# Designs tried in a protein design chat: VH-VL binders against q9nrl2r1430to1533. Part 267

Target 1, 104 residues: q9nrl2r1430to1533
Amino acid sequence: GGVHELSAFEQLVVELVRHDDSWPFLKLVSKIQVPDYYDIIKKPIALNIIREKVNKCEYKLASEFIDDIELMFSNCFEYNPRNTSEAKAGTRLQAFFHIQAQKL
Short names: E, the ipSAE of ESMFold2; O, the ipSAE of OpenDDE; V2, 0.75 times the mean of E and O plus 0.25 times the DockQ between their complexes.

## First folded at step 19 (VH-VL)

Design dd28 (framework fv_iluzanebart; at its last fold request DockQ between E and O 0.76; V2 from the best seeds 0.81)
Fold by ESMFold2, fold request of step 20:
Parts: sequence; C-alpha cells; structure tokens
Structure dd28 (fold): chain C 104 residues (1-104), chain A 124 residues (1-124), chain B 107 residues (1-107)
Amino acid sequence: as target 1 above (104 residues)
Amino acid sequence: EVQLVQSGAEVKKPGESLKISCKGSGYTFEDHWIGWVRQMPGKGLEWMGMIYPGDSDTWYSPSFQGQVTISADKSISTAYLQWSSLKASDTAMYFCARQTFDYKSGYYEYFDYWGQGTLVTVSS
Amino acid sequence: EIVMTQSPATLSVSPGERATLSCRASQSVSDYLAWFQQKPGQAPRLLIYDASTRATGIPARFSGSGSGTEFTLTISSLQPEDFAVYYCQQYDDWPYTFGQGTKVDIK
C-alpha cells in the first residue's frame, strides 16, 4: 500500500487502543498468568504486534491487516466463555472495529 | 533506530528520595515492556521489575516489592524507577531494558535493547 | 523462584580455542533461556535467546544449546574482544533470574 493505507491502518489501531474495551488485546496473554492459553491458541496476536507490523510496513493489502484484527477477536472467543468480561469486551470492540474498518 | 537513554549518575545520602528515568525512542513506547535490572558493585545482574506502559501493568521481583516504584509516562516515552528513602545498600548500577517479540517466527519475548546504565551512589 | 547456576566461575582460554560455559536451572525452563555478554562499564548485550537463536549482529562463533535444565554457550574460536562476563537468564517464569556469571579470561 501507499501513504494513505499506512496512515489509515495506524489511525485505526490508535482508535482501537483508545477504546474502553481494548484492555484484553493490548499485549499478548501472559503464559505465566494463563499457563494453558497457548495450548489452545496457536496463532496468538495482539494490538501491539499489529501496530509493529503496520510500522514496519508488513501489510501489503488491507485484507491482511483486517485478517490479523479478526484473528485477534477469534482467539478471544475461542479461549474465553461468552459470559466472561474478556469475551464481552471482544464483542464490543469487534463491533466498533467493523464500523471503523468501512473507512479503509 | 531504537534507543534507551537513562538519566545521569546520582550521588545521594541515606534517607533521600530519588527518581531515575529511561527514555525510549525509535519505536512505539507504549507497546513494549520496560524492565529494570540492578547490578551491585562487583556483583551480577538481578531483575527488579517491569512495566507495560500501554496499561501500566507492573510486575515486581519479590525482593523489590515495596522497596521501589516502577512507573511510566507514555506521553513522553519515559519509564521511571524511584525510591522514597534510599539506603547505602542501594548503591549500584541500574539498567533499563526493552522487551520485544519475534512475530515472524511465532510468539517469543526477549529483551533486545538496553540503556547505558545509571550509577547511583548512596553515602554510608 | 528459579535458581540459575553457572559454571565455571572463571574460565581461562587461549585465543583461537573453544570456550564452553554451562548454565543449570533448578527446574525446567523449556527453551526460555537467554545468554548475555557484559564487558566492564557496559550494559549487558544479548547474544542468544530461546536457548539457541543468535541475536541480530552476533558473530557465528557464539552458539547456544540445551533445553529444560541444562544449557551451554560455546565460543568456537575465542577472539580478544570476547573477554567478558557471561550471564544466562531464564524467562520462563517470573521473576526472571540470572545466573551468577562466568568470567572468561583470555590466557
């Protein structure tokens, strides 16, 4: 992509990070605090990793960026039962993301 | 390029307070853990604690819990280590370090950049 | 917490020779093991992470091996600039802990 795509990806990540429900997604889940997480989740991803990939121009297409964001939510729903604070935060942040992603 | 620049050497008296700093540049500061490591004169390295500036998640080694405060101000890309009341035994070199991850080969977290160190001398 | 024990405390080797440094963990740390080099008056420098992966810019003469509780750092052809103290560090569990160091003296 061009300058406009890189700015849009960066801007969207900033908006996601600022959202009240970003707290489960800012960084990778700690294997120390949650020892079984990586037995279940085989493709971990978080907003800090996604932002680093944006900063290093690793995304060639908007679909690649969107796929990583959706993977982040999919991991949340796979690991966490629907009634958990994490899953509820994921649902709300994903809805916000879908609205913002229409601008890409 | 990633850089960690620490505040200058300090000469203090027992009972005084002190706050030393570690300023990160060349990367998104809030996205990486920053840790603090102590090295007493002629001794090895020991982890004191670490902070994730993005959410202020802070971990302390048990020996340092309640002995120091680790904090960060992400608006100025700076992490801090502070004492409310210094002891002569706090005389040491203090390093900050940035943790990263190798997202291309999977999930791996390691410390890849280090500050130059801050020498703190507390008169006995 | 996990105790890291290094041996020997001091290793004297001639230039061009192989140096072998040992690090033992009090419990399995899997592959979450790093090696650092520290020269007098300097910050530690990362050499090896994940037990065997060389950090960027580290010469090929440095290699790491081992898993679980026993780890080795090998310097295959010692150079004058390799005179330093070497630390292993586990990052499997908090608090992260260093070994006490091995000083490599060049004979």
Scores: ipSAE 0.752, ipTM 0.910, lowest interface PAE 1.0, mean pLDDT 91
Fold by OpenDDE, fold request of step 20:
Structure dd28 (fold): chain C 104 residues (1-104), chain A 124 residues (1-124), chain B 107 residues (1-107)
Amino acid sequence: as target 1 above (104 residues)
Amino acid sequence: EVQLVQSGAEVKKPGESLKISCKGSGYTFEDHWIGWVRQMPGKGLEWMGMIYPGDSDTWYSPSFQGQVTISADKSISTAYLQWSSLKASDTAMYFCARQTFDYKSGYYEYFDYWGQGTLVTVSS
Amino acid sequence: EIVMTQSPATLSVSPGERATLSCRASQSVSDYLAWFQQKPGQAPRLLIYDASTRATGIPARFSGSGSGTEFTLTISSLQPEDFAVYYCQQYDDWPYTFGQGTKVDIK
């Protein structure tokens, strides 16, 4: 993508990270703390990884960036039941993301 | 260029408190775990613990649980290791290290960058 | 915790000769195994990660092999700068743990 898109991705990641509901997504889930996580989730991802991909200019299309963000939420909802704090936080953060993504 | 720069050598007495630092640069500090490793004189390496600066999640090795405090200030890209009351047996070299991750696979990996070490000498 | 045991404690080798260092884990660590080199007064230098992958800038004479509980670091032809202490370290389970080290000195 263009320079403007790269800046937009970077800014959006910053906004996601700083959001109150970002805590389940800041870093990868620990297989030590959650031994079965990686038996269920086959494409793990988190905001730190997405930010690294932005820094590495890995996203050539906005759709690729959006896909990774959506994957992050999908993983959360796949592993965490709806009544968990993680899923609730994810729901709110995803809604925020969808609004902010309109700026892309 | 990724760098971890640690604070200078310390000479202390038993009972004194101490806080040493490890400053990261050349990368997004809050996105990588920072670990602390002890090496007593003439001995091997020992993991003490690690912290994720992004949320301050902190893990301690059992042998160091309650013996030290690991913290971080992501606003200045700095991690800390501190003692409330030093003992002579705390005399050692202390290293900080950054854990990397594979952004393509989505897994945490090895500790790729290390600080130069901080020598702490505790004697009466 | 997972106990890492290195052998031998000291390995005396002549320059140009092959050095073989062993590291055993008390339980499987898969391939989450790193090798470090340390010289006096210096920080550990990463040599091998994921059991068999050389870190950036590491000479080809260094190689790692193994998986599960048995690992080997091989230096095909020892150079003068290779005399040092070598540590293996598992990062599969917490707490992360090092072997006690193998000192490679000149015969």
Scores: ipSAE 0.900, ipTM 0.951, lowest interface PAE 0.5, mean pLDDT 95
ESMFold2, look of step 19: ipSAE 0.718; ipTM 0.907
ESMFold2 (binder alone), look of step 19: mean pLDDT 92; pTM 0.932
OpenDDE, look of step 19: ipSAE 0.884; ipTM 0.945
ESMFold2, fold request of step 20: ipSAE 0.665, 0.746; ipTM 0.891, 0.905
ESMFold2 (binder alone), fold request of step 20: mean pLDDT 92, 92, 92; pTM 0.935, 0.936, 0.937
OpenDDE, fold request of step 20: ipSAE 0.899, 0.896; ipTM 0.949, 0.948

Design dd29 (framework fv_iluzanebart; at its last look DockQ between E and O 0.60; V2 from the best seeds 0.74)
Fold by OpenDDE, look of step 19:
Structure dd29 (fold): chain C 104 residues (1-104), chain A 124 residues (1-124), chain B 107 residues (1-107)
Amino acid sequence: as target 1 above (104 residues)
Amino acid sequence: EVQLVQSGAEVKKPGESLKISCKGSGYTFEDHWIGWVRQMPGKGLEWMGMIYPGDSDTWYSPSFQGQVTISADKSISTAYLQWSSLKASDTAMYFCARQTFDYKSGYYEYFDYWGQGTLVTVSS
Amino acid sequence: EIVMTQSPATLSVSPGERATLSCRASQSVSSWLAWFQQKPGQAPRLLIYDASTRATGIPARFSGSGSGTEFTLTISSLQPEDFAVYYCQQYDDWPYTFGQGTKVDIK
């Protein structure tokens, strides 16, 4: 892409990716590593997917972008018990997101 | 335009080390798996492994586990394949390739873009 | 690993004729199957993915079919530029694996 100022969505995704608690969300869960994941999670999503959608300008409303981010966290909490590292990371990252999303 | 550009041909001797590269452009490099494929002279294609540059998660094919090292530097959109000690049997063409994903289905899918290949010749 | 077996090893076809290539998986790979074309000195070129979807820019004469363990690549009317080696590849399970290839040459 060209040199330009990041959109609010782009910037927020960058911030989420750079966050220490982003590791469970950087990429789609592998069905090879987690065979039952897609039996449970019907709308898989990750930050790389969301970034792609942002890059393709698929989000016309902030609510659409927020919905995808919330879905990402929802999936994490649905699949991972509360005491897991993934769920704990998700909790922290979601809190961060909620603060940053106020800037949208 | 998505492109993968690999480093040039290598001529080495057995026992030497080697690191070849694959640079991606035209997309967000850290968001796609990069795979390495070996093709020995006159033979078919073999998956060696793949790496996710975003977190350096790396998978090796069992036959290549411990034989090579796959790495990436996302800051320069480059993936690497390296040997600590080359063998004559490592003589081959090596390809890198990008894996795409379907954000509707949520699956990583096929490898859609390929590098031009790096020829590695190992002989005494 | 999942073993992919292609047949025939070599397929001799005249220009304009139909070419049918087979690929069999040792276990089901669902539709996670791709076909590649490779010419000497070149990288593989993606033709078909998800068993039956043509990649961007691939001529309509190329078609893929099948699911599970049996797959077919069809070239409806072979063109001069189609003489090459064709590989199938599964991406259902790791390690990903290729068939041994089918060489399509001139009869």
Scores: ipSAE 0.884, ipTM 0.945, lowest interface PAE 0.5, mean pLDDT 95
Fold by ESMFold2, look of step 19:
Structure dd29 (fold): chain C 104 residues (1-104), chain A 124 residues (1-124), chain B 107 residues (1-107)
Amino acid sequence: as target 1 above (104 residues)
Amino acid sequence: EVQLVQSGAEVKKPGESLKISCKGSGYTFEDHWIGWVRQMPGKGLEWMGMIYPGDSDTWYSPSFQGQVTISADKSISTAYLQWSSLKASDTAMYFCARQTFDYKSGYYEYFDYWGQGTLVTVSS
Amino acid sequence: EIVMTQSPATLSVSPGERATLSCRASQSVSSWLAWFQQKPGQAPRLLIYDASTRATGIPARFSGSGSGTEFTLTISSLQPEDFAVYYCQQYDDWPYTFGQGTKVDIK
């Protein structure tokens, strides 16, 4: 890994957060607003949690970082039907992520 | 080190406006809910509302809806609580608090760090 | 809105003894329950979250238990610095609500 890899994780998370389609992923889904979400999604995650883990140097390998990002998208597609705004945003953000992840 | 530093004590008259602040440091400010809690003299704690600075998503307790405004400026890592017209019954200690998550043992959310409090005194 | 009721209002305990504080919710809050300690002139300090998980830096003598509507904070061997007011707080549903507090006094 090293310092360049950790900086790359930080830069990628910043780019994801700034992307127009990040809105479903900024923070955990509210159990109050969406009561059944956590009945279906057992490993919740969001960009704010991923950024916290980057800031605390919790990712030792690029694969660990990529796995959390892909889990975030997988959760979106599992919970949300394909035609929803959330799933469409997830599809576009995931495509952006795959391009950027080639740099890791 | 995570810190929440609140603005200083205020002495006001009824009808005056007021805006108090809570500045966060030592973490990514925009990624954590900030809540406001009132404690009237000699009384317990009451949640007033909370804001997610990253997108300004804001929730008010019903008894405070329309009584105060909660806002944040993530560019300076600061949350605000404000009154357009203070009442004597607004005399209290006001705390801000940060919500976080326990990603090591689970993804539990809870309020962990608190500001030192801002004493607001409103009297004729 | 979920009402949190603490008992007793005041608990007199000798140093070294066990203190047991109760918190009751007006409806189930599952395990979404926190305990706070507050000393005069200070902000609340988080002790327990998720009903039973001790927050970072909190001594092992503090433990939480319960689920649903009934919760307990236990201080297994009371120290002089533990004389304070203790609040339970539910965060299952909005608005989040505190109990009225239990004051732990020296006996």
Scores: ipSAE 0.687, ipTM 0.902, lowest interface PAE 1.4, mean pLDDT 92
ESMFold2 (binder alone), look of step 19: mean pLDDT 91; pTM 0.931

Design dd3 (framework fv_iluzanebart; at its last look DockQ between E and O 0.68; V2 from the best seeds 0.74)
Fold by OpenDDE, look of step 19:
Structure dd3 (fold): chain C 104 residues (1-104), chain A 124 residues (1-124), chain B 107 residues (1-107)
Amino acid sequence: as target 1 above (104 residues)
Amino acid sequence: EVQLVQSGAEVKKPGESLKISCKGSGYTFEDHWIGWVRQMPGKGLEWMGMIYPGDSDTWYSPSFQGQVTISADKSISTAYLQWSSLKASDTAMYFCARQTFDFRSGYYEYFDYWGQGTLVTVSS
Amino acid sequence: EIVMTQSPATLSVSPGERATLSCRASQSVSSYLAWFQQKPGQAPRLLIYDASTRATGIPARFSGSGSGTEFTLTISSLQPEDFAVYYCQQYDDWPYTFGQGTKVDIK
């Protein structure tokens, strides 16, 4: 990350990271801790990855950024049953994201 | 430019406590694992553990579990390695290192940047 | 833990000659294998990652190959600055582990 002014994407990522329900999404799932994760999830992503992409200007369109965020949640819901803490956190964070994304 | 700068050399006695530091810059510190590696005099490299500053998730190598404490303060982009009671056998060079990741593949990868090392000497 | 074994312990090579270093894993580490160079008083320097990809700024004379349990670091034409200790390291499983190192010295 640089010291430049935060873009809308950067700001949104910061808000997502700071959210209480961001804990399942802060970093990539460890294949060591969850050996079968990457057998199921083929496009892993997390907020640290998304932030890096933002920092490197990988997103040219808001839709691309949104797609990655939605992928992050999709992965969570695909792997985690609905009654898990991860899925519940994801549900809440996604709702927050959808509200914030309207500002993009 | 990514840099890891470690605290200076330490000369201690057995039984003393010690906390050494590793400060990262040039990247988002909280988004990368920081690892600690020990190198005893004339010996090879040993992974001690690593921490994810973003949530303080910490992993220890079994041989170092309970022997040291790894921590981080993401507000100042600094990781720490500390001993409550040093032993002569703790005499070594200690390196910190950053783990990179491929944002395209979504995998954590190799440790790409290293601190310059902190020499810790413990003797009576 | 995964044990990494390097060979030979010491490799004496003349400048300009080819150096071949071996690294074996006690179990498959796929391609999650890195090579480091370390000179006295310095931190390890990343040479190769993912078994065969040169790190940024690493000369073309360095190359890595292998997968699974057998890996090789090759220095096609040894330069004076290449005399050092070389370590392989797996990052497939925790704890991450290094080989014991191969010292490349002048013949």
Scores: ipSAE 0.885, ipTM 0.946, lowest interface PAE 0.5, mean pLDDT 95
Fold by ESMFold2, look of step 19:
Structure dd3 (fold): chain C 104 residues (1-104), chain A 124 residues (1-124), chain B 107 residues (1-107)
Amino acid sequence: as target 1 above (104 residues)
Amino acid sequence: EVQLVQSGAEVKKPGESLKISCKGSGYTFEDHWIGWVRQMPGKGLEWMGMIYPGDSDTWYSPSFQGQVTISADKSISTAYLQWSSLKASDTAMYFCARQTFDFRSGYYEYFDYWGQGTLVTVSS
Amino acid sequence: EIVMTQSPATLSVSPGERATLSCRASQSVSSYLAWFQQKPGQAPRLLIYDASTRATGIPARFSGSGSGTEFTLTISSLQPEDFAVYYCQQYDDWPYTFGQGTKVDIK
């Protein structure tokens, strides 16, 4: 990836963080507040970690970046029942992401 | 280069208010927990609390709950520690520290960058 | 609250010799244990995290070991700049807590 790819990943993360439905995804779920989360979710990820990986140039391909974002949503849907605020927020943010990912 | 720069030393009297600051640079400020650590003269280190600037999620150690206010302004990359009414027992060095992600663990985080400290002296 | 207890309170060691510092937790902290060095008038410096992993830029003479409730920091071949106070800290459960420190003095 060149300057364009890094800027595109950065821009997309900024847009995801700005979205009203980003609140469940800003940081890792606390093992102290949600003790069973890491018994169920074995590959945790969040927007702050994804942004750190963008900043450190950890993504070689757009597909790697997309995979981490999709993992973030998949974790949300695995842990949270469909009718929860978290799962509903995840559904809306994922739809937004799919639209914005056309820019990559 | 990640840096945490704290506000300067303070000399205060009991009953006065005080707000000290910790400014982060060289990283995405809103994405990392910032904690505050007290060190009383000649004593060890004590966690006071921490804040996630991205959403203002704030945790206090029980000894400090209701005694101080921890806050952040992500628009200027700054965290704050505040007293509404200082006591002589608040005389101490105060450090801020930034949490780093451990990518290998996936959910373990530790504090690796520290500010230079702010000396607060409270005496009659 | 998890109590961290360090021993000894003061350790007198000659330059070039080995220093061994102990840290005990009141309950298991798994491997969520860090070691810090602090010199007078300075901020703490991270040496070891995850019980045994050296932080970036820390010399190989510093090593950590242990898990659960008992942990050790070893300084092989002590250097003049290593005379300081050393703290262990658990980050398994909130509030995070430090040990009371071990001062490493020149013998």
Scores: ipSAE 0.626, ipTM 0.887, lowest interface PAE 1.6, mean pLDDT 91
ESMFold2 (binder alone), look of step 19: mean pLDDT 91; pTM 0.930

Design dd30 (framework fv_iluzanebart; at its last look DockQ between E and O 0.60; V2 from the best seeds 0.72)
Fold by OpenDDE, look of step 19:
Structure dd30 (fold): chain C 104 residues (1-104), chain A 124 residues (1-124), chain B 107 residues (1-107)
Amino acid sequence: as target 1 above (104 residues)
Amino acid sequence: EVQLVQSGAEVKKPGESLKISCKGSGYTFEDHWIGWVRQMPGKGLEWMGMIYPGDSDTWYSPSFQGQVTISADKSISTAYLQWSSLKASDTAMYFCARQTFDYKSGYYEYFDYWGQGTLVTVSS
Amino acid sequence: EIVMTQSPATLSVSPGERATLSCRASQSVSSYLAWFQQKPGQAPRLLIYDASTRATGIPARFSGSGSGTEFTLTISSLQPEDFAVYYCQQYDEWPYTFGQGTKVDIK
């Protein structure tokens, strides 16, 4: 990365990554740890991927960026039951995201 | 430009400890798995393990489990491979490598960038 | 682990000739197969990924094909700089595994 000012998307991703509840979302789910994950989730995504897309200027609209973030949470809730640590973390992180996204 | 730069050659004796390093630059270090590969003299390549610097999730090849420790310090974009007690059989070239991912499909993929290697020589 | 087997162990080829290297997986690795070139004293260099996609900067004379358990690396017209050891590697399952390598030397 350069020494330039972070864009709103970059900043938001940094904040999401630094959040205590980001652990389920930092990277793609491992096929080894979760063998059936990719049988269920057809559009996998994680914060590292989203950050890469931001870095490559793949998001032309805020809605596109938001869609990917929401997809990330949707995947979590689709695969993980509500009472799991992952789902609970996702719920909290999503709430945080929704607040921060108002700044976009 | 993505680069992986490894620490210099090491000459050690059996029983000594050793920690070698791999520093990444030109990309977001914490977002890519870093793997370690061993190549004994005149032999092929062997995956030892890999670490995700973002959360320090670490995977070892079964043959290297408990034999080495892989770690990372994302604050300085550096991954490490260490031995508590070297053996002569640890004499080899060690490479680090970065795993890329397809951000469109959302899958981890191939190891696209490699360090220049660190030669470790263990002899009495 | 998935065992990768390359053949032949050594391939002697004259400059300008076609070289065909084989890699077999003990079980399907889909298309998660890479080919590397390694010269003495150097790190492996990625040639092909996803079985058939050339890495950036790799000459067109290198091509990969196959899926599942059978893969092939082809060098259409061997150049002097192509004499090296070539490895296939699967990244479908952990632990990732390399073939034992094929040495391409001058005939």
Scores: ipSAE 0.868, ipTM 0.942, lowest interface PAE 0.5, mean pLDDT 95
Fold by ESMFold2, look of step 19:
Structure dd30 (fold): chain C 104 residues (1-104), chain A 124 residues (1-124), chain B 107 residues (1-107)
Amino acid sequence: as target 1 above (104 residues)
Amino acid sequence: EVQLVQSGAEVKKPGESLKISCKGSGYTFEDHWIGWVRQMPGKGLEWMGMIYPGDSDTWYSPSFQGQVTISADKSISTAYLQWSSLKASDTAMYFCARQTFDYKSGYYEYFDYWGQGTLVTVSS
Amino acid sequence: EIVMTQSPATLSVSPGERATLSCRASQSVSSYLAWFQQKPGQAPRLLIYDASTRATGIPARFSGSGSGTEFTLTISSLQPEDFAVYYCQQYDEWPYTFGQGTKVDIK
């Protein structure tokens, strides 16, 4: 994608970060606090990394950006049982993302 | 173009309070851990603690827990190290450092950018 | 916490020669090991992370190796600007810890 798409990616990431349910996704899960996380999740990703990739123009296609966002939610649901606060926050933030992505 | 600029040298007496600063620029400040490292005169380097400015998640090394306060104000891209009551043994050089991640080689996180240091001298 | 032990404490080397610095961890840190250079009056400078990956802009004469508990920094041909103190640091477990340093001095 072009400069216009990268601006849209930036704005969407800002909206996700500002959302009340972003707290599980702001930064990578700590291997110190959650030692088994990286045994289970092989493609870790978080909003700070996605924003860095946007800032460095790493996304060539909108699908690549969307794939990283969806990977972030998929990781959350794979690691966390559905009754956890993390999974519930992920469900609400993903719903918000789908609404905002339709507006692009 | 990442820069960390620390506040200037301080000369203090025991019992005084002090807050030193580390201002980040050239990157998204709230997205990277900032840590503080002490270097006593003629000695090596010691991690004191670190903070994630995006959510204020703060970790202290056990020997510094309760000795200092680490904080950040992401609205002005600044991290702080604070003492409520300085001791002569707090005389040291203090560095701030920014953690980085290498997302292309497996999402490794390491500290790659350092401030210039702040010399704190506490003498009676 | 993980203790990092560096040897030797001081290494006297002639310019153009090879320097080999050792770092040992009290328990496995896998490859979560960094090397820093510090010159007098300056902040530390990152040389190597992930045990063997050179940081951006670091000359190829610097190389790191090792895994688990034993690590090595090698400077293949010392330059005048390489006389400094070198620190290893583990970042496998909090608190992160440094070794006590190896001073590389002119012989």
Scores: ipSAE 0.641, ipTM 0.890, lowest interface PAE 1.6, mean pLDDT 92
ESMFold2 (binder alone), look of step 19: mean pLDDT 92; pTM 0.937

